VH-VL binders against o60602r691to836. Designs and how they scored, part 10

Target 1, 146 residues: o60602r691to836
Amino acid sequence: YKYDAYLCFSSKDFTWVQNALLKHLDTQYSDQNRFNLCFEERDFVPGENRIANIQDAIWNSRKIVCLVSRHFLRDGWCLEAFSYAQGRCLSDLNSALIMVVVGSLSQYQLMKHQSIRGFVQKQQYLRWPEDLQDVGWFLHKLSQQI
Below, E stands for the ipSAE of ESMFold2; O stands for the ipSAE of OpenDDE; V2 stands for 0.75 times the mean of E and O plus 0.25 times the DockQ between their complexes.

## First folded at step 7 (VH-VL; framework fv_tafolecimab)

Design k02 (at its last look DockQ between E and O 0.06; V2 from the best seeds 0.00; counts 0 for: pae O 3.2 > 2, placed apart)
Fold by ESMFold2, look of step 7:
Structure k02 (fold): chain C 146 residues (1-146), chain A 119 residues (1-119), chain B 106 residues (1-106)
Amino acid sequence: as target 1 above (146 residues)
Amino acid sequence: QLQLQESGPGLVKPSETLSLTCTVSGGSISSGDYYWSWIRQPPGKGLEWIGSIYYSGSTYYNPSLKSRVTISVDTSKNQFSLKLSSVTAADTAVYYCAREDYYDYFDYWGQGTLVTVSS
Amino acid sequence: EIVLTQSPATLSLSPGERATLSCRASQSVSSWLAWYQQKPGQAPRLLIYDASNRATGIPARFSGSGSGTDFTLTISSLEPEDFAVYYCQQRSNWPTFGGGTKVEIK
């Protein structure tokens, strides 16, 4: 795989993702970090078909991490990427898709989207902590799943 | 400026399908910022959520009604609709369409339309 | 299913009095609770969202409080237009509404 993980998130969340995840996990942000990550703002080919970029990211990454925020849920491309990643997981029979809920989202808000519903019903997701003292533990846990 | 208006037959025979349309004006269903919902209220009783739809067509239904409910959206007409099959007298109610706001609460409602199930 | 129990069923008060309405959930709903007002022949009107935030255009005399399972709507000084039925509604899981509290003129 070209990447350890593809980070799928809404562009409206980029600044948060950069500060919360990329600066701590991505090798291009620090040589002390562990992972070679893929994300749209850096790694997508400009001018290329958006669907093709998403599909390439999913198939060239060992893991797919979907950062499901309120913005994610209102982004048709993010939801389509989630659905496509599920297809890859079923095809190769590994647990490549990691769902992370970000922000104060209720079960109701998550269940309104068919593409996400299977993960939500099985409680197959991590929730980003609201308490700062828990963030270090969360990052360690996420890193182990990647 | 946003307005929701229910339309459809006010009388439906038992065992038939109740069919309603909500027309949205002063706003766009296809914006992707909102969810669109059906809620009903039997005469003199409380409120019951039926289901919600996103403009992409993704739906979520009240588990008690799910087997009989279909909600659909037509973004080109700025409308969404409700079909409730196999109705009985218990389905007699005022039917409201509503918008779910940023926080997923019902901030705009239609005026409601009474649907009576009677032979 | 999350059941919301509203009390009292009827609250008989005069204009100018303080109204206190209760809503209790069968399990925790965090702060994901709204209050609606409904007058006869009209659709419900959103008053309070996320337990304590007033919706746009709602007068300051309406306030909400609570979290978890126990919630309160307070109307500090009743106006003639406030005599109506009030419903609570949770969005922690698929939405359910309370049975309503009717605030009527004594």
Scores: ipSAE 0.646, ipTM 0.857, lowest interface PAE 1.6, mean pLDDT 91
Fold by OpenDDE, look of step 7:
Structure k02 (fold): chain C 146 residues (1-146), chain A 119 residues (1-119), chain B 106 residues (1-106)
Amino acid sequence: as target 1 above (146 residues)
Amino acid sequence: QLQLQESGPGLVKPSETLSLTCTVSGGSISSGDYYWSWIRQPPGKGLEWIGSIYYSGSTYYNPSLKSRVTISVDTSKNQFSLKLSSVTAADTAVYYCAREDYYDYFDYWGQGTLVTVSS
Amino acid sequence: EIVLTQSPATLSLSPGERATLSCRASQSVSSWLAWYQQKPGQAPRLLIYDASNRATGIPARFSGSGSGTDFTLTISSLEPEDFAVYYCQQRSNWPTFGGGTKVEIK
């Protein structure tokens, strides 16, 4: 695979994702980091169809990490990417999709979205910690799954 | 209701910088739900997206204009601005500010302001 | 970039007639296409989003269809206020617009 993980998130969450994850995990942000991540703002090919970019990112990454926030749920591209990621997981015998819930979203709220409903019913997912003191532990846990 | 209004000089000389400001009323730029965009329309021609900004300052631009475009936001004034450098006659257009919704469509527009590039 | 080609350039019709406008994309944009209406001296107004969804406050006589590369805006029965220029816009890439179709009174 070209990438360790495709990081899928709403563009509205970019600043938060950059500070919370990319700075700590992506090797292009620091040589001390461990993962070569793919995300839209940096790695998608300009001029290409967005769907093609999403599919390429999914299939060229060992894992797919979706940061499911309120903005994610309002973004049709994110939901579509989530569906494509699940499709890949069906073709692969391995669970390549990691779902991380960000913010105060209930399971019920997540299940309102058809593309996510099946996943939350059948699979475990992660929740971003509310306490900042637990962020380090969470990042470690996430890293182990990537 | 949400309203957008463009302001700035209607005449700019070639090679100078075009500067416009969009004032938003009836809603907050810092709501976190939307992007804020500039779109232009040369006389008698179609529409061209220039770029968009998030209230945090994150921007993305039309690749054909990226080298000349700067969009900024002032949340305290509920405004966002456009700067287009090194203008030519080809930059003569009606310039619109618009709200870009979370589906990347433009649901609210200013009335537009004509900017003419002439010596 | 994705180029949108609209046809015809001009459509001359009478009130009460059906209008059919075409928008063709240079590559697939899935269903990520919008239609706008622009009257003289005014800003564009969002009519349809995601190919077939009417925006808030848009009359039922406006409808959109299509997917991939071919899209259609239909006005079932033209009202006097419907004579304007119509633009399509895609969001499969950075936003681009078609060249527009002018619906004028015959």
Scores: ipSAE 0.162, ipTM 0.713, lowest interface PAE 3.2, mean pLDDT 94
ESMFold2 (binder alone), look of step 7: mean pLDDT 93; pTM 0.949

Design k03 (at its last look DockQ between E and O 0.83; V2 from the best seeds 0.82)
Fold by OpenDDE, look of step 7:
Structure k03 (fold): chain C 146 residues (1-146), chain A 119 residues (1-119), chain B 106 residues (1-106)
Amino acid sequence: as target 1 above (146 residues)
Amino acid sequence: QLQLQESGPGLVKPSETLSLTCTVSGGSISSGDYYWSWIRQPPGKGLEWIGTIYYSGSTYYNPSLKSRVTISVDTSKNQFSLKLSSVTAADTAVYYCAREDYYDYFDYWGQGTLVTVSS
Amino acid sequence: EIVLTQSPATLSLSPGERATLSCRASQSVSSWLAWYQQKPGQAPRLLIYDASNRATGIPARFSGSGSGTDFTLTISSLEPEDFAVYYCQQRSNWPTFGGGTKVEIK
């Protein structure tokens, strides 16, 4: 695979994702980091079909990490990416999709989205910690899954 | 100002399908911030959520009613509809359509329409 | 299913008195709880959302508090138009409503 993980998130969450994850995980942000991540803002090919970019990112990454926030749920492209990621998982022997819930989202809020409903019902997912003191531990846990 | 209005037959025979339509005026149903729900209230009893739909057609139903419920949306008519199959006397209720706001609460309601299931 | 239990079933008070209504959830719903007012022959009206936020146009005499499993709606001084049935509703899981509290005139 070209990437360790495709990081799928709403563009509205970019600043947060950059500070919370990319600075700590992506090798292009620091030589001390461990993972070669793919994300839209940096790695998608300009002028190429967006669906094609998403599919390429999904299939060229060992893992797919979806950061499910309120913005994510309201972004049709994110939901499409999530569906494609699940499609890949059906063809793979290993679960390649990691779902991380960011913010205070209720089960109802997640279940209203058909593309996520099945995953929430059948698979375990992670929740971003509310306490900043637990972020380090969370990042470690996430790293182990990537 | 946003207004919701339920319409459909007030009498349905047992085993038949209850069919209602909610007409939205004063605002577009094709808003990304809102969902559209059906809620019912049997006479003298509390409220029961039936299901909700997004303008794209995505639905989520009450698990207890899921097998019998179909909610659809017609953005061209600014309407969404409810079908409840295999009705019994237990389905007799005032049926409300409502807008589900950004925080997942129901901030606008129709006046409600009584549907009686009787032979 | 999350069950919401409201108490008391009926509350008899006079205008000007303080009304305190309780809603208990069978499991934690965090702060994802709303209160509605329903008058006879009318649809419910949203009063409070997320436990303590007044909806648009709701008078200051209405206030909500609580988190987890125990919630309270308070009407500081009852007005004649406040005599109605009040329902709590959670959105932690698929929406469910309490059985209602009827606030009636003594």
Scores: ipSAE 0.874, ipTM 0.953, lowest interface PAE 0.5, mean pLDDT 96
Fold by ESMFold2, look of step 7:
Structure k03 (fold): chain C 146 residues (1-146), chain A 119 residues (1-119), chain B 106 residues (1-106)
Amino acid sequence: as target 1 above (146 residues)
Amino acid sequence: QLQLQESGPGLVKPSETLSLTCTVSGGSISSGDYYWSWIRQPPGKGLEWIGTIYYSGSTYYNPSLKSRVTISVDTSKNQFSLKLSSVTAADTAVYYCAREDYYDYFDYWGQGTLVTVSS
Amino acid sequence: EIVLTQSPATLSLSPGERATLSCRASQSVSSWLAWYQQKPGQAPRLLIYDASNRATGIPARFSGSGSGTDFTLTISSLEPEDFAVYYCQQRSNWPTFGGGTKVEIK
């Protein structure tokens, strides 16, 4: 795989994703970081079909990490990427899709979206911690799943 | 200013399908900023959430009603609709359409329409 | 299903008095609870969201508190227009409403 993981997130969350994840996980942000990550703002080809970029990112990445925030849930591209990644996970014996809930989202807020409902019902997701003291442990847990 | 208005028959026979439409004015369903819901209230009683729809067509229903409920959206008409099949007298209620705000609470409501299920 | 139990069913008070309305959930709803006011012949009106935040245009005499399973709506000094039915509603899971508290003139 070209990438250890494709990070799928709403562009409205980019600053948060950069500070919370990329600076700690992505090798291009620091040589002490562990993973070769893919994300739209850096790695998508400008002018190329967005769906093609998303499909390429999903198939060229060992894992797909969807950062499900309030913004993600209102982003049709993010939801379509989630659905496409599910198709790959069904045909692949390895669990490639990692769902991370970001922010204070209730079961109701998540269940309103059919695209993600299966993961929500089975509780197949991680929650980003609200307490800063827990972030280190969460990043370790996420790193283990990548 | 955003307004919601229910429309549909006020009388429905038992075993038939209740059908209502909510027309949204002063705002856009297709913007994707909000969710759109149906809520009912039997006369003199409390409120019951029926279901919610997003402009994409994604729906979520009250589990006790799910087998009989269909909610749909027509973004070109700025409307969303409720169908409730196999009605009985227990389905007699005032039916409200409502918008869910940024925090997923019901901030705008229609005036409500009474639907009576009677032979 | 998350059941919300409101008490008392009826609260008989005079204008100027303080009203305290209770809502108890059958399981924790975190702070994902709202309060609505409903006057006769009208649709409900959102008063409080996320347990303690006043909705736009709601007078300061309305306040909410609580988390988990026990929630309170307080009206610090009743005005004539405040005599109505009040409902709590959770959105931790699919929405449910309490049975209501009628605040009526004594």
Scores: ipSAE 0.799, ipTM 0.923, lowest interface PAE 0.7, mean pLDDT 92
ESMFold2 (binder alone), look of step 7: mean pLDDT 93; pTM 0.949
ESMFold2, look of step 8: ipSAE 0.793; ipTM 0.918
ESMFold2 (binder alone), look of step 8: mean pLDDT 93; pTM 0.949
OpenDDE, look of step 8: ipSAE 0.851; ipTM 0.941

Design k04 (at its last look DockQ between E and O 0.80; V2 from the best seeds 0.61)
Fold by OpenDDE, look of step 7:
Structure k04 (fold): chain C 146 residues (1-146), chain A 119 residues (1-119), chain B 106 residues (1-106)
Amino acid sequence: as target 1 above (146 residues)
Amino acid sequence: QLQLQESGPGLVKPSETLSLTCTVSGGSISSGDYYWSWIRQPPGKGLEWIGTIYYSGSTYYNPSLKSRVTISVDTSKNQFSLKLSSVTAADTAVYYCAREDSGDYFDYWGQGTLVTVSS
Amino acid sequence: EIVLTQSPATLSLSPGERATLSCRASQSVSSWLAWYQQKPGQAPRLLIYDASNRATGIPARFSGSGSGTDFTLTISSLEPEDFAVYYCQQRSNWPTFGGGTKVEIK
């Protein structure tokens, strides 16, 4: 695979994702980091079909990490990416999709979206910790899954 | 000033289909910030959530009613509708349409419409 | 289904008195609990969301507290217009409501 993980998130969450994840995980942000991540803002090919970019990102990454926030749930492209990621998982022997819930989204809120409903019913997902003290441990746990 | 208004027959015969429409004014249903729900209240009893729809057409139903419930949305008319099939006396209730805000609480309600199931 | 049990069923008080209403969940709902007020012939009105946040336009005399399974709605000093039925509602799973507490005038 070209990437360790495709990081899928709403563009509205970019600043947060950059500070919370990319700075700590992506090798292009620091040589101390461990993962070669793919995300839209940096790695998608300009002028190429967006679906094609999403598909390429999904299939060229060992894992897919979806940061499911309120903004994610309101973004049709994110939801579609999530669906494609699930599709890949069906064809693979391993579970390549890692779902991380960001913010105070309840099970009900997640279940309202058909693209995510099946996943949350059958698969475990991670929740971003509310306590900043736990962020380090969380990132470690996430890293182990990537 | 957002307003919701339920409309439809107030009397339905057993085994028939209850049909209601909620007309939204003062705001657009085609907003990604909100969901649209039906909630009912039998006379003298508590509240029961029936189901919710997003403007895209995605639905979520109460498991106890799922097999009989269909909720649809018509963005061109700024309306969403409820169909409840195979009704019995137990389905007699005041039916409310409501908006679910970004926090997933019901912040705007219609006045409610009584639907009586009787032969 | 998450069951919400409200107590007491009826609370008889006089204007000016403090009202304390309880809502207990069959399982943890975190802080994802709301309170509604319903007057006769009217639709419910959202009072509190996420356990302790007052909805827009709700007087300061209304306050909510609690987390997990035990929640409380407090009306510090009852006004005549506060006599109504109050419902709690959780959004941890598909929304369910409590059976309600009727606050009536003594």
Scores: ipSAE 0.330, ipTM 0.792, lowest interface PAE 1.8, mean pLDDT 94
Fold by ESMFold2, look of step 7:
Structure k04 (fold): chain C 146 residues (1-146), chain A 119 residues (1-119), chain B 106 residues (1-106)
Amino acid sequence: as target 1 above (146 residues)
Amino acid sequence: QLQLQESGPGLVKPSETLSLTCTVSGGSISSGDYYWSWIRQPPGKGLEWIGTIYYSGSTYYNPSLKSRVTISVDTSKNQFSLKLSSVTAADTAVYYCAREDSGDYFDYWGQGTLVTVSS
Amino acid sequence: EIVLTQSPATLSLSPGERATLSCRASQSVSSWLAWYQQKPGQAPRLLIYDASNRATGIPARFSGSGSGTDFTLTISSLEPEDFAVYYCQQRSNWPTFGGGTKVEIK
């Protein structure tokens, strides 16, 4: 695989993702970090359409990490990427898709979107901690799943 | 000014399908900011959520009704619809269409239409 | 299913009096609770969202409080137009409504 993980998130969340995840996990941000990550703002091919970039990212990454925020739920590309990643998980026989809920989202808000409903019903997701003192523990837990 | 208007038959025979349409004016159903819902109220009784649709076609239904309910959207007509199959007298109610705002609460409602299920 | 129990079923009061309406949830709904007013022959109107925030155009005499399982709607001084039925509604899970409290003129 070209990447350890593709980070799928809404472009509106980029600054948060950079500070919360990329600076701590991505090898291009620090040689002390563990993972060769893929994300749109750095790694998508200029001039190629967005669908092709998303599909390539999903098929060239060992894991797909979807950061499900309120912005994610209202971004059709993010929901399409989630659906594509689910299709790969079924064909790959291992759990490549990691769902992370970010922010104060109720069960109702998540369940309204059929593409993620299966994961939500099975509680097959991690919640980003609301308490900042728990972030280090969470990053370690996420790293072990990648 | 945003308005929602229910339309459809007011009388439906038992075992048939109840079919209603909500027409949205003064706003766009294709907006990604809102969800569109059906809620009913039997005469003299409380409110029951039936289901909700996003403009993409994604739906979520009340578990007690989900086997009989279909909600659909026609963005070209700025409409969404409700079909409830195999109706009985228990389905007699005022049917409202409503918008869910960004906080996921029902901020705009149609005037409601009474549907009676009777032989 | 989250059951919302409203009390009292009927509240008989005069204009100028304070009304206190209760809504109790069968499990925690955090602060994800709304209050609606419904007058005869009309659709419900959103009054309060997220337990305590007034919706646009709602007078200051309406206030909401509570979190978790116990919630209160207060109308500080009843006006003639406030005699109606009031419903609470949660959106922690798929929406359910309380049975209603009818505020009627004594």
Scores: ipSAE 0.765, ipTM 0.912, lowest interface PAE 0.7, mean pLDDT 92
ESMFold2 (binder alone), look of step 7: mean pLDDT 93; pTM 0.949

Design k05 (at its last look DockQ between E and O 0.86; V2 from the best seeds 0.77)
Fold by OpenDDE, look of step 7:
Order: sequence, then structure tokens, then C-alpha cells
Structure k05 (fold): chain C 146 residues (1-146), chain A 119 residues (1-119), chain B 106 residues (1-106)
Amino acid sequence: as target 1 above (146 residues)
Amino acid sequence: QLQLQESGPGLVKPSETLSLTCTVSGGSISSGDYFWSWIRQPPGKGLEWIGTIYYSGSTYYNPSLKSRVTISVDTSKNQFSLKLSSVTAADTAVYYCAREDYGDYFDYWGQGTLVTVSS
Amino acid sequence: EIVLTQSPATLSLSPGERATLSCRASQSVSSWLAWYQQKPGQAPRLLIYDASNRATGIPARFSGSGSGTDFTLTISSLEPEDFAVYYCQQRSNWPTFGGGTKVEIK
């Protein structure tokens, strides 16, 4: 695979994702980091079909990490990416999709979206910790899954 | 100003399909910020959520009604509809359509329409 | 299904009095609870969301409190137009409503 993981998130969450994850995980942000991540803002080819970019990112990454926030749920492209990621997992018979819930989202809020519903019902997912003291541990845990 | 209006037959025979349409005016149904829901209230009783639909067509139904409920959306007409199959007297109720904001609360309601199931 | 139990079923009070309505959930719903007011022949109207936030246009005399399983709607001083049925609703799981509390004039 070209990437260790495709990081799928809403563009509205970019600043947060950059500070919370990319700075700590992506090798282009620091040589001390461990993972070569793919994300839209940096790695998608400008001018190409967005769906093609998403699919390429999914299939060229060992893992897919979706950061499911309120913004994610309101972004049709994110939901579509999530569906494609699930499709790959089914095809490969491999659990390549890692779902991380960010913020205070209820089960209902997640279940309303058909693209996520099945995953939530059948698979384990992670929740970003509310306590900043637990972020280090969480990142470690996430790293183990990537 | 956003307005919702229910329409459809007020009388349905047992075993038939209840069919209602909600017409939205003063705003577009094609918004990512909102869901569109059906809620019913039997006479003199409380409220029961039936289901919710997104403008994209994604639906979520009350598990107790899922097997009989179909909600659809027509963005071109700025409408969404409810079909409830195999109705019985227990399905007699005032049926409301409502806008569900992304906070998952119902902030705009239609005036409701009474549907009576009777032979 | 999360069951919401409202009490009392009926509350008889006079204008100017304080009304306290209870809503208890069968399991924790965090702060994801709303209150609605319904007058005869009308659709419900959203009063409170997320346990304690007043919806737009709702008078200050309405207030909500609580978290987890126990919630309270308070009307500090009843106005004539406040006599109605009040419902709580949770959004932790698929939406469910309480059985309602009727606030009637004494």
C-alpha cells in the first residue's frame, strides 16, 4: 500500500484534525511520527473526479480512519467515502475501516445515517476522549489499530 | 417562514395502506441541516415517532413500525410522504409531519391530519 | 427502547403559581432531552432542548434541568396560555416521548 491509512474527515474539522492527529501521527508533519497518512487537503489530485480520488485513497491505504463528527455526518462526501470504505472491507474480507466518533454524538445521531448504521450495529468503533489527559493513550490505541 | 402541511385521505379501511404527503413551503427540503419526520398521536394519547428521512432518501424508522412503514422524499416537489401498510384501528391517529433539526429535535410541525381506520 | 415516564399525569394549578413537571428515563439519556408544549387542536411546540436550553421565542419563565435519567421542567409563574399538555422527548436513541403531563387550571 502507498499509505498506512486514509484519514477521512470533514474539511470543517481540518484544523482540529491537524492539531489532534496529523501533528502526532503523520510523518510529513514530523520525522518522529510513524504513519504515512493520506488525506484530501494534501493528497487528492486537483482537477480529478472527487469520487475517483476517494476510491484511490481507500484502495491505496492499508487502513481507513474515518473521524465521524457532526460535520462528518453533514458532509455527503464523507458519508460516501465511508460507504466505499465499507465496500472495500467486504470485498477484501478484511477489517480495514476504523471509525472514530468525535464529539458528543448519540446513537440516534449515528443511526440516522444509513451508511453508518450497519457499521455501528455490527462493528466496534472508537470514541475520541473528552478528557485531554486521555488523548495520549487514545492516540496510542489508534496507532495500534493502524 | 417555514410551513409544513399534511395531506391525504382521512379515512382508510383496515388492511389497506395509509398514505400521506407533507408539503414544505417557505424553505427547501433539500438541506443537509435537517431531517424530515412523521409523528403520530392517537386520540387522547401521547406521541409516537414513526420515522425520519433525509433529503438524499436515507431513512430511519421506528423499529415497532419498520415492517409497515415507507417514507419517501420528492425534492422536486418539496414534499415527503408516508405509507403505512396493513393498517388497523390502532393506527387511527393525528399524523404530523415535522422538521427535525440536526440537533434531533422537532422545531417545525404541520398542523396534523386525522386519519381514521374504519370499515 | 427508552421509556420516559412523566409525573404527575395531571397538575392542577392557578395562574401565577409555580409548576414543576418531572420526566424520568428508563436509562440514561445524558442531556439529550427536550420538552414540548401542546395545546388542544394544535401541534406540539418545542420549549426546551438539551435539557436546559430554551428554544427560540420561549419565555424565560420556562426552564429545564436535569441529566441522566431525571429531568424537570419548571414554569416559574403560570400564565393563562401555559395551561396545556407537556411532553418530554429523548434523542439518545430513536426518539421516544413521555406520556405527558396535563397542566390544568385549578
Scores: ipSAE 0.767, ipTM 0.910, lowest interface PAE 0.7, mean pLDDT 95
Fold by ESMFold2, look of step 7:
Structure k05 (fold): chain C 146 residues (1-146), chain A 119 residues (1-119), chain B 106 residues (1-106)
Amino acid sequence: as target 1 above (146 residues)
Amino acid sequence: QLQLQESGPGLVKPSETLSLTCTVSGGSISSGDYFWSWIRQPPGKGLEWIGTIYYSGSTYYNPSLKSRVTISVDTSKNQFSLKLSSVTAADTAVYYCAREDYGDYFDYWGQGTLVTVSS
Amino acid sequence: EIVLTQSPATLSLSPGERATLSCRASQSVSSWLAWYQQKPGQAPRLLIYDASNRATGIPARFSGSGSGTDFTLTISSLEPEDFAVYYCQQRSNWPTFGGGTKVEIK
């Protein structure tokens, strides 16, 4: 695989993703970090069809990590990327899609979106911790799933 | 400025399909900032959420009604619609359309329309 | 399904009195609870969202409190226009409403 994981998130969340995830996980942010990650703002091919970039990222990454925030849920491309990643999981017997809920989102807010409803109903997601004391443990847990 | 208005027949025969349309003015369904919902209230009783729709067509329904409910959206007309099949007298109610704001609560409501199910 | 139980069913008070309305959820709804006011022949009006936040244009005499399973709507000093039915509504899961509390003039 070209990447250990594709991080799928709304562009409105980029600063948060950079500080919370990329600086701790991506090898280009530090020699001490573990993963070769893919994300749109750095790794998408300029001038290419956005669907093609998303599909390429999904198929060339071992894991797909969707950071589901309020912004993600209002971004049609993010929801389509989630659906594409599910299609890869069905064609591959190993689960590649990791769903992470970010922020205070109720089950109602999540269930309103058909593309993610299966994961929500089966509780197949991680919640980003509200307590800063738990962030280190969460990053280790996420790293184990990647 | 924002207004929601229900329209449709006020009398429906048992076993037929109840059909209502909500017309939104002073705002845009296609903006993607809101969800659009149907809620009903039987005479003298409380409120029951029927379902909600996003401008993309994604729907979520009250599980007790799901087998009989279809909600659809027409963004070009700035409208969304309710169909409730196989109605009985128990479906007699005032039907409201409503907007779900950023907090996912119902902040704007139509005036409501009474639909009576009777032979 | 999350059941909301409102009490009392009817609250008979005079203008100027304090009204205290209770809503109890069958399971925790965090703070994801709203209060609505409904007058006869009218649509409900959103008063309080997320347990304690007043909606735009709602007078300060309305306040909400609580979290988890127990919630309260307080009207500090009843005005003539406040005699109505009040409903709570949760959105932790698919929305459900309480049975209502009718606040009526004594």
Scores: ipSAE 0.706, ipTM 0.884, lowest interface PAE 1.0, mean pLDDT 91
ESMFold2 (binder alone), look of step 7: mean pLDDT 93; pTM 0.946

